# Designs tried in a protein design chat: VH-VL binders against FAD synthase (ribL). Part 12

Target 1, 153 residues: FAD synthase (ribL), of Halorubrum lacusprofundi (b9lsn4)
Amino acid sequence: MTRVVAQGTFDLLHPGHVHYLEDAATYGDELHAIVARRTNVTHKPAPILCAEQRRDMVAALTAVDEAHLGHPEDVFVPIQRLDPDVIVLGFDQHHDEADIAAALAERGIDCRVERASGRDPRYEDELLSSGDIVDRILKQRGSDCDGAREGQR
Short names: E, the ipSAE of ESMFold2; O, the ipSAE of OpenDDE; V2, 0.75 times the mean of E and O plus 0.25 times the DockQ between their complexes.

## First folded at step 6 (VH-VL; framework fv_ofatumumab)

Design d2 (from c5 with light chain G91A; at its last look DockQ between E and O 0.83; V2 from the best seeds 0.00; counts 0 for: pae E 2.2 > 2)
Fold by ESMFold2, look of step 6:
Structure d2 (fold): chain C 153 residues (1-153), chain A 123 residues (1-123), chain B 107 residues (1-107)
Amino acid sequence: as target 1 above (153 residues)
Amino acid sequence: EVQLVESGGGLVQPGRSLRLSCAASGFTFKDYAMHWVRQAPGKGLEWVSTISWNSGTIGYADSVKGRFTISRDNAKKSLYLQMNSLRAEDTALYYCAKDMGYKSSWPYGMDVWGQGTTVTVSS
Amino acid sequence: EIVLTQSPATLSLSPGERATLSCRASQSVSYYLAWYQQKPGQAPRLLIYDASYRATGIPARFSGSGSGTDFTLTISSLEPEDFAVYYCQQASDFPYTFGQGTRLEIK
């Protein structure tokens, strides 16, 4: 049957992550999610949660058949082990489909590349990014570190 | 607290069969891959067999392939090893081990081990 | 099958010293390699998985490194309880295999 791979950090889970994985699952029969490990070499802030916890949370999602820890430096290592039929990129992930397809072919992986649909906000006050969740937490709970936030309640 | 208890070992003549059992407790057994590993007296560790959480992926060491069958009963939280056509070289302490990977056919490491059950194959 | 060769066979060191244990694979296992410790009369204990990630409860003095075919377990400052046999194991391809072990003796 058709094995699908999705990949991401999946730090603080939010409805955007769930939508991505549900949409990716529609491309085949089995959805495998690769949960990225991060180092300080990346362009992004380090994840809040450890990779093992993030993987376990993703593995528990109904749309996901299995979740796997990613390689700390080369995101294609677990993909090569899985040898999938389809990789589904996140809606706003920075990779070009053609570039990913070329990288897969170089590694001997014959795999179609697709991109998931986006997720618009559907509810008042809904947060659709880990960054927005962190910002909300800092605004509501970050005042105890200095007196400047004393009046923000 | 996670615990694995092996049973079913004993003294048996070559060519006979034994069935090993491993009773699991303290974790959601159905969500984890399980392994059998053996160790002959005074020797190193030898991987014997692995079964994934959903039984969809099963592997055997070449030395036991075709003679041993791994299985699991998730309702009974039990792992089994059916050992047929036993040989003297199968003499070992047999460990049951849990993989650390939640809902993964992809083993990472055996984070919990039993104390083992001894199998002696001697004529 | 993938053969894992550990060296040295026996390593004799004093408490407080650094231990360096090697594991070499006959084929690439990427980074899918685990390290185990076994003390006399006990079941093995998982130390490291995926080449370099410590299992829960493993002290920081244990570290793993390597990828492909060459792997190293380092114990930065030996404690008396670290006298044991150490095994590497590949989890890349069936049949999964262990190395033959390195016996770490504390002088």
Scores: ipSAE 0.590, ipTM 0.864, lowest interface PAE 2.2, mean pLDDT 91
Fold by OpenDDE, look of step 6:
Structure d2 (fold): chain C 153 residues (1-153), chain A 123 residues (1-123), chain B 107 residues (1-107)
Amino acid sequence: as target 1 above (153 residues)
Amino acid sequence: EVQLVESGGGLVQPGRSLRLSCAASGFTFKDYAMHWVRQAPGKGLEWVSTISWNSGTIGYADSVKGRFTISRDNAKKSLYLQMNSLRAEDTALYYCAKDMGYKSSWPYGMDVWGQGTTVTVSS
Amino acid sequence: EIVLTQSPATLSLSPGERATLSCRASQSVSYYLAWYQQKPGQAPRLLIYDASYRATGIPARFSGSGSGTDFTLTISSLEPEDFAVYYCQQASDFPYTFGQGTRLEIK
């Protein structure tokens, strides 16, 4: 059995995340997603949702066999526990494949590193980042501070 | 309301068998790992066994390995512990516990406990 | 198996005081450690998971810290209802062993 690991923040889930995880799943038989803790997210704004909620949402996706909470400081701790055969990086993740490979080697983990493909928008108004979703929300609902609540579908 | 209710405890002689049951309600039973933990009178907690949400991972304490069998019926929302070859040292209050991890083979912590069922093994 | 040793065995304090409970593992359990509270005649209650995260409904006065082999449960200011037995448990590897417990009693 080939175990695959994907990792990310997975805050406000969007089709980009689904594509990433689906692509990651093609590299093996079992896909495990590692959801980063808020404290470990330093390269972008902190996630809106708590790690537990993000994990549960990721775990509910068809492509994901299991989802796990990450370590608050060291991303390799859960990787060591999972002992994966393949780590699949997201298309736009800042981690370098060679750096990750080197780090794995130093830790005696026999795991190859791959990178998932990107996804292009399929719809004109499709949002493929959590940040863009936040911006859209603020733009459309930011006036709620003035007492105008738009109905949620 | 999330609830676990243990049953099946009782007084038995050494060498006999007993089957414990745990009925779950108030949550999606099939999506969580389940645990058995026991506590001898006046003693601390002892982990007995764990079964993952999909039954793919099972573990036993060395003290019960080969004698106890954990199983689950997700349709019935029930957890079981078949205890064979019982010993005096198996005397304890047996707790059924839910893991907090959703669809995870990794345990995080037991966030829901039953009130326990008492097993007494005595000659 | 991983042996968890809790200290002290008994801690006598008064309401309002700070309590510090220790749990030491015979080998590294990373951050896979949970803390439980048990009151007499009751089932255990989960306090902390993954070494430092509070379970739902747990008051802010409870905090967990540590990694590897040394862990600490801290109660910043004891309330009367906090006097109980506390257990640590490792969730790193089978068997998922408990510590022997620390009894927090009222002075």
Scores: ipSAE 0.783, ipTM 0.917, lowest interface PAE 0.7, mean pLDDT 94
ESMFold2 (binder alone), look of step 6: mean pLDDT 94; pTM 0.957

Design d3 (from c5 with heavy chain P107F; at its last look DockQ between E and O 0.81; V2 from the best seeds 0.00; counts 0 for: pae E 2.4 > 2)
Fold by OpenDDE, look of step 6:
Structure d3 (fold): chain C 153 residues (1-153), chain A 123 residues (1-123), chain B 107 residues (1-107)
Amino acid sequence: as target 1 above (153 residues)
Amino acid sequence: EVQLVESGGGLVQPGRSLRLSCAASGFTFKDYAMHWVRQAPGKGLEWVSTISWNSGTIGYADSVKGRFTISRDNAKKSLYLQMNSLRAEDTALYYCAKDMGYKSSWFYGMDVWGQGTTVTVSS
Amino acid sequence: EIVLTQSPATLSLSPGERATLSCRASQSVSYYLAWYQQKPGQAPRLLIYDASYRATGIPARFSGSGSGTDFTLTISSLEPEDFAVYYCQQGSDFPYTFGQGTRLEIK
């Protein structure tokens, strides 16, 4: 059995995440998703949703066999526990495959590193990033903070 | 309301068998790992066994390995512990507990406990 | 197996005081550690999971810290209802194991 690992924040799930996880699942027999803790997210704004909620949503996806919460500080701790055959990076993740591979080797983990393909929008106004979703929400619902709720689409 | 209810405990002689049951309600039983934990009178907690949500991972304490069997019926939302070759040292209150991890074989913590069922092994 | 040693065995304090409970593992359990509270005649209650995260409904006065082999449960200001037995548990590897418990009693 080939075990695959995908990692991410997975905040405000969108079709880009689904594509990433589906593509990751093609690299093996079993896909494990590791959901980053808020404290471990330093390169972008903190996630809106708590890690547990993000995990539960990821775990509910058909492509995902199991979802796990990551270590608050060290991303390799959960990887070591899973001992995967393949790590699949997201297409826009700022990690170098060679760097990850080297780090794994230093830790005695025999795992290859792959990168998932990106996804293009399929529909007009489709949002494929958590940030864009937040921006859309603020634009459409930002006035709700003053007690006036605009109509739900 | 999330609830676990244990049953099947009783008084038995050494060498006999018992089967404990745990009925779950108020949550999606099939999506969570389940545990058995026991507590001898006046003693601390002892882990007995764990079964993952998909039954793919099972663990036993050394003290019960080869004698106890954990199983689950997701359709019936029930957890079981078949206890064979019972010993005096198996005397305890047996708890079933739910893991808080959703569709994960990893341990997170036992967030829901039953009230327990008492097993007494005595000659 | 991984042995968890809790200290002290008994802690006598008064309401309003700070309680510090220790749990030491014989080998690293990473962050796969939980804390439980048990009162007489009751089932255990989950307090902390993954070493430092409060379970739902747990008061803010409870906090967990540590990683690897050394863990601490802290109660910042004791309430009368906090006097109980506290257990740590590791879920890093089978067999899962509990500490022997710390009894927190009223002085």
Scores: ipSAE 0.822, ipTM 0.919, lowest interface PAE 0.6, mean pLDDT 94
Fold by ESMFold2, look of step 6:
Structure d3 (fold): chain C 153 residues (1-153), chain A 123 residues (1-123), chain B 107 residues (1-107)
Amino acid sequence: as target 1 above (153 residues)
Amino acid sequence: EVQLVESGGGLVQPGRSLRLSCAASGFTFKDYAMHWVRQAPGKGLEWVSTISWNSGTIGYADSVKGRFTISRDNAKKSLYLQMNSLRAEDTALYYCAKDMGYKSSWFYGMDVWGQGTTVTVSS
Amino acid sequence: EIVLTQSPATLSLSPGERATLSCRASQSVSYYLAWYQQKPGQAPRLLIYDASYRATGIPARFSGSGSGTDFTLTISSLEPEDFAVYYCQQGSDFPYTFGQGTRLEIK
């Protein structure tokens, strides 16, 4: 059996997330998704939704066999527990494949590192990022009191 | 309302068998791991057994391994514990508990508990 | 088997004081640790999962910390309803053992 790991924030789910997970699933027999804790999301705006809700939504997707909460400090802890055969990075994820492979080797994890394909827009008004969804909401429904929103951190 | 109701406890002699049942309601039973936990009178909690949502992972405490069998029937929303070769030290209040992890084989925490059913093993 | 040792066995404090309860594992359980509260005649109540995350409906005065082998449950200012027995439980590997409990009693 070939165990595949995907990981990401998976905040407001969108077609890009579904594509990533479906593409990742093609690399093996079981797809496990790791959902990042808010404390580990430093390269982009903090997620709006709590990790538990994000994990449950991912776990409900057909392509995903199980979804797991990530470790609050060390992203490799759940990967070590899963001991996967393949890790598939998201198309736009900020990690270098070589750096991830080196970190896995240091931990004794015999695992191939791949990167998922990107998803082109299929519909004229399609939104393919959580940030775009937030921006649309603010433009159409937002109040102009300030820029902060509760639960974004 | 999420609810777990245990049944099947009673007074039995050593060496005999009992079958505990746990009826679940108010949640999608098939999507959650389930646990049995026992507590002897005046004592602490002791984990007895776990069965994952898809029954793919099952565990037992060493003290009951080989004698107890956990099972689930998702269609009937029921959890079971078959207890064979009962001993005096199995005397306890037996709780049924739901794990909080949606469609997960990992342990997170037992967020819903029943009120328990009492098993007394005595000559 | 992973043994969880809780200390102290009994903690006597007054309302308004801070309680610090310890749970030590015989080997690393990473962050896969839960804390429960049990009052007399009641089923346990989940307080904390994954070492530090409060379960639904748990007051903010309860907090968990630690990783690996050393874990702490802190109650920042004790309320009368907090006097109970507290258990830790690990979920890293079967058997999912409990600690022996800490009884938090009124001084």
Scores: ipSAE 0.525, ipTM 0.855, lowest interface PAE 2.4, mean pLDDT 92
ESMFold2 (binder alone), look of step 6: mean pLDDT 94; pTM 0.961

Design d4 (from c5 with light chain Y96W; at its last look DockQ between E and O 0.77; V2 from the best seeds 0.00; counts 0 for: pae O 2.8 > 2)
Fold by OpenDDE, look of step 6:
Structure d4 (fold): chain C 153 residues (1-153), chain A 123 residues (1-123), chain B 107 residues (1-107)
Amino acid sequence: as target 1 above (153 residues)
Amino acid sequence: EVQLVESGGGLVQPGRSLRLSCAASGFTFKDYAMHWVRQAPGKGLEWVSTISWNSGTIGYADSVKGRFTISRDNAKKSLYLQMNSLRAEDTALYYCAKDMGYKSSWPYGMDVWGQGTTVTVSS
Amino acid sequence: EIVLTQSPATLSLSPGERATLSCRASQSVSYYLAWYQQKPGQAPRLLIYDASYRATGIPARFSGSGSGTDFTLTISSLEPEDFAVYYCQQGSDFPWTFGQGTRLEIK
């Protein structure tokens, strides 16, 4: 059995996340998704949703066999525990494959590193980033009164 | 409401067997790891066994290895503990507990507990 | 197995005071540490998971800290209902283990 690991923030799930996880699942028999904690997210704005909620949403996806919370400080702790055969990076993740591979080797983890393909928009108004979703929400709902917001949810 | 109800406890002689059951309700049972934890009278908590949501990972305390078997029936939303070759030191209140991790074999915490079922092993 | 040692065995305090409970592991358990509260005649209640995260419904006066081998449960201002036995538990590796417990009693 080949175990695959995918990692990400997975805030405000969108079709880009689904594509990433589906592509990652093709590299093995079992896909484990690691959801980053807020403390791990330093390269972009903090996620809107708590890690537990993000995990639950990711776990509900068909391509995902298990979802896990990341380590609050060390991204390799979950990887060591899962002992995967393949790590699949997102297409736009800033980590370099060679750097990750080297880090794994230093830790005695026999795991290859791959990168998932990107996804093109299928619709004109399709949003494929959490940031864009937030911006859309603010634009459309940011001026709404609290009472009006509650009625629409 | 999430609820766990243990049953099957009783008084038995050493060397005998018991089978504990735990009936779950109020949550998607098949998606969570389950645990057995016991507490001897006036003593602390002792982990006994864990089974992951898909039964892919199972663990036992050293004190019960080879004697106890954890299993689950997801269709019946039930957890079981087959206890063989019982010893006096197995006397305890046995708790069934739900793990809070959704579709994860990793432990996060036991967020729901039953009231327990009492097992007494005595000559 | 990983041995968890809790200290002190008994802590006597008054309502309104700050309580600090310690849990030390014989080897690193990373952040896979939980805290439970147990009152007499009741099942344990999860307080903290993953060393520092409050379970649902747990008051803000409860907080967990630490990683590796040294962990702390803090109750900032004790309420009458907080007097109970507290256990730490590691889930880093099988066998999972509990500490021996700290009894928090009213002074």
Scores: ipSAE 0.248, ipTM 0.770, lowest interface PAE 2.8, mean pLDDT 91
Fold by ESMFold2, look of step 6:
Structure d4 (fold): chain C 153 residues (1-153), chain A 123 residues (1-123), chain B 107 residues (1-107)
Amino acid sequence: as target 1 above (153 residues)
Amino acid sequence: EVQLVESGGGLVQPGRSLRLSCAASGFTFKDYAMHWVRQAPGKGLEWVSTISWNSGTIGYADSVKGRFTISRDNAKKSLYLQMNSLRAEDTALYYCAKDMGYKSSWPYGMDVWGQGTTVTVSS
Amino acid sequence: EIVLTQSPATLSLSPGERATLSCRASQSVSYYLAWYQQKPGQAPRLLIYDASYRATGIPARFSGSGSGTDFTLTISSLEPEDFAVYYCQQGSDFPWTFGQGTRLEIK
């Protein structure tokens, strides 16, 4: 049995997340997703949804066999417990595959590192990031009436 | 409302068998790991057994291994503990508990407990 | 088997005081530790999971900390309903073990 790990924030789910997890699942028999806690999201805006909700949503996806909450400080804690055969990085995650492989080796984890393919837009006006979804919500729901800021409640 | 109701306890002689049941309601039973935990009179909590949501992981305390069998029936939303070769030290209040982890084989914490069913093993 | 040792066995305090309860594991459990409260005649109640995260409905005065082998449950200002027995439990390795309990009683 080949155990695969994927990792991400998985805030507002979008087709990019689904593609990543489906692609990661092709690398083995059992896909485990690690859902980052807020304290580990330092390069971008904090997630809108709590970690438990994000994990539950990921766990419900067909491609995912199990989803796990990440460690608040050390991303390798759940990886060590899982002892995976493959870690699949997201297409545009900034991590260097060699750096991840080195970190795994120094921890004694025998695991190969791969990177998922990207998902190109398939439909006009498709949104493939949580930020784009937030922007769309604000644009479409940012006014309560015909006047831009008139009204209360 | 999430509820767990244990049944099947009673007074039995050493060496005999007893089957405990736990009826679940108010949540999607098939998606959560379930546990049995016991508490002897005046004593602390002792984990007895766990069965994961998909039954792929099953564990037992060393004190009951080989004598007790945990099982689940997702269609009936029921958890069971078959207790064979009962001993005096098995006397306890037996709790059924739900793990909080949706579709998880890792235990996070037992967020819902039943009221327990009493098992007394005495000559 | 991982043994969890709780101290003190009994802690006598007054309402309004800070309670500090200790749980020490015989080997590392990483952060896979939960805390429970149990009152006489009642089932246990989950307080904390993954060492430091409050379960649903648990007041902010309850907090957990620690990792590896040393863990602490802190109740910042005791309420009358907080006098109970407290247990830690590890979920790192089978068998899932409980500590022996700390009884928090009114001084």
Scores: ipSAE 0.538, ipTM 0.852, lowest interface PAE 2.4, mean pLDDT 91
ESMFold2 (binder alone), look of step 6: mean pLDDT 93; pTM 0.953

Design d5 (from c5 with heavy chain T50Y; at its last look DockQ between E and O 0.56; V2 from the best seeds 0.00; counts 0 for: pae E 2.2 > 2)
Fold by OpenDDE, look of step 6:
Structure d5 (fold): chain C 153 residues (1-153), chain A 123 residues (1-123), chain B 107 residues (1-107)
Amino acid sequence: as target 1 above (153 residues)
Amino acid sequence: EVQLVESGGGLVQPGRSLRLSCAASGFTFKDYAMHWVRQAPGKGLEWVSYISWNSGTIGYADSVKGRFTISRDNAKKSLYLQMNSLRAEDTALYYCAKDMGYKSSWPYGMDVWGQGTTVTVSS
Amino acid sequence: EIVLTQSPATLSLSPGERATLSCRASQSVSYYLAWYQQKPGQAPRLLIYDASYRATGIPARFSGSGSGTDFTLTISSLEPEDFAVYYCQQGSDFPYTFGQGTRLEIK
């Protein structure tokens, strides 16, 4: 059995996420999604939704066999536990394949690193990023200031 | 209302068998891993067994391995613990508990507990 | 198996005081550590999961910290209802063992 790992923030799910996870699922027999904690998201605005909610939504997708909450600081902790055969990076994730591969090797994890393909819009006004969704909401309904209460329950 | 109700406890002699049941309601049972935890009189908590939401992952405490079998019927929203070759040290209040992880084989923590069913093993 | 050792065995404090409970693992459990509260005659209640995240409905005065082998549960200001037995549990490897518990009693 080939275990595949996909990871991301998965905030405000959109067709881009679905495409990513579906593509990731093609690399093996079982797909595990790791949902990043808010504290681990430093390269973009903090997610709107809490990690638990994001995980539940991801887990409900057909392409996903299981979804897990990530480590608040070290992305490799849950990867080590899963011991995957393949890690599939998102199309636009900032992580470099070579860097991830090197990090895995240093940790003694025999796992190859792949990158999923991107997705083009299929419909007029289709939004394929969480940021664009937020912008659309603000434009149409004014100011929405919902903050995620991750880890603060 | 989320609820777990254990049943099947009783008084048995050493070497005998007993089957515990746990009836779940108020949540999507099929999507959550389940645990058995027991507590001997006046003692601490002892983890007994785990079964993932899809039954793909199962674990046992060393003290019960080879004697106890955990199983689930998602259609009936029920968890079971078949206990064979019972010993005096198996005497305890047995809790069934729901793991908080949704469609995850990782245990996060047991967020819902039953009130327990008492098992007494005595000659 | 991974052995969890809790300390102290008994902690005697007064309402309003800060309580610090320790849980040490015989080997690393990463962040897969939960804390429970149990009052007499009741089932345990989940307080903390993944070492530092409060379960739903848990008051803010409860906090968890730590990783690897050393974990701490802190109650910033004790309320009368907080006097109970507290257990840690690891979810890293089978068996998912509990600590032996810390009794928090009123001084």
Scores: ipSAE 0.878, ipTM 0.930, lowest interface PAE 0.5, mean pLDDT 95
Fold by ESMFold2, look of step 6:
Structure d5 (fold): chain C 153 residues (1-153), chain A 123 residues (1-123), chain B 107 residues (1-107)
Amino acid sequence: as target 1 above (153 residues)
Amino acid sequence: EVQLVESGGGLVQPGRSLRLSCAASGFTFKDYAMHWVRQAPGKGLEWVSYISWNSGTIGYADSVKGRFTISRDNAKKSLYLQMNSLRAEDTALYYCAKDMGYKSSWPYGMDVWGQGTTVTVSS
Amino acid sequence: EIVLTQSPATLSLSPGERATLSCRASQSVSYYLAWYQQKPGQAPRLLIYDASYRATGIPARFSGSGSGTDFTLTISSLEPEDFAVYYCQQGSDFPYTFGQGTRLEIK
C-alpha cells in the first residue's frame, strides 16, 4: 500500500486546496494530510480558523483518507510517524524538493518528493486563495465609512 | 448532549466470560475512535483497548491481549468489549471513552467518558 | 511498554499556590501526551492533549509543556476545585499507558 502525504495551512477551503489534495491522492492508495499549526505559519498572515477546525474540514474531503495536526516546532514529526512513500508539495509552496528529500533521508524515511500541478481559473468570479476570500468579505461586509462600498455588489 | 453509557458488568467466576457494551448518543459515533479504560478499586487508571473510527487500527494492553476483543457497531452506535478467561486481576470499574479526533486513527485525548460498569472476578 | 512515572506521588498545597506536576516516559513519546484530572467518584476529565494544548472549557491556569520523555503540568494559581488526582497518558505507541497519578491535596 502506497501512502501519500500532503501538507498545508488549509485555512478557508477553496478549489485550489481541493485540486491539490485530489492531485496528491493520485500518487498512491491512501492520502494523509498534515494541517499546519498556527505557530508554523510565519511568512503569511495567521490563519483565520483554529488548527483543529481546519484539520476536521480537510478530514471530511473525499480525496483525504486521514488528516493530522502538525507539530508546533518540527514539521517532520508527523511525517516520521506516518512513514510515507510519497510527499506531494503544493504548486506554490516554498519548499525546495532537494532540501525536503535530504531532511527525509536524515530521518531514515525512504520517500519520493513530488509537486502537485497548479489549478488554472475555470470561472470568471472564482477565488483560489484564502486571502482573496478574506479580501472579498472585507470589501462586501466590512465597515462602510468610505463611499467605496456603494455599487460593489 | 454527548453521552456514553456502559453496561454488562457483574460478578463472575475466574475463567468465565463477560461482554461489556457502551451505548453512544449525541455525536456522530462512526467518526470517532473509542477506548476502554479500567480502574481497580483504590487504584489508578489502566488503558485497556483502542479502536479507530473505521476499525482499521486496534490495540490492546499486554495484560489483556488474546483474552479481550474490542469491536464496534457503527449502525447501532455501540462499542463492545468481549472479555474471555477472566482473572481476579481484571476486577475493576470499566469506562468507555470517546477520543476527540474526528476521523482519526491517532488518539489525541479522551474528551468524553461514561460512568463505568463494574466487573468483579472472584471465586 | 512505555512506562510513565509521575512525581511527586502526593503534593500538598494551599489555594493560590502554584502546582508543578511531572511525568517522565521510559522512552520518547514525542509530544503525544495528555493530562487528565479525576475527582473521587467521577470519571476523568481531559485537561491537555498533544503535551500543551488545553481541551475545550479548561481554564487558562492549566498549562502543559515538554516533549520526548519529560513533561510538566502547571497550575498557576490553585483553586479549591483543583484538588484531585492527575494522570498523564501517552498516545505514541501501543499499548497506550497512564502514569500512576499525582494526588494534589489541600494543605
Scores: ipSAE 0.564, ipTM 0.863, lowest interface PAE 2.2, mean pLDDT 91
ESMFold2 (binder alone), look of step 6: mean pLDDT 95; pTM 0.962

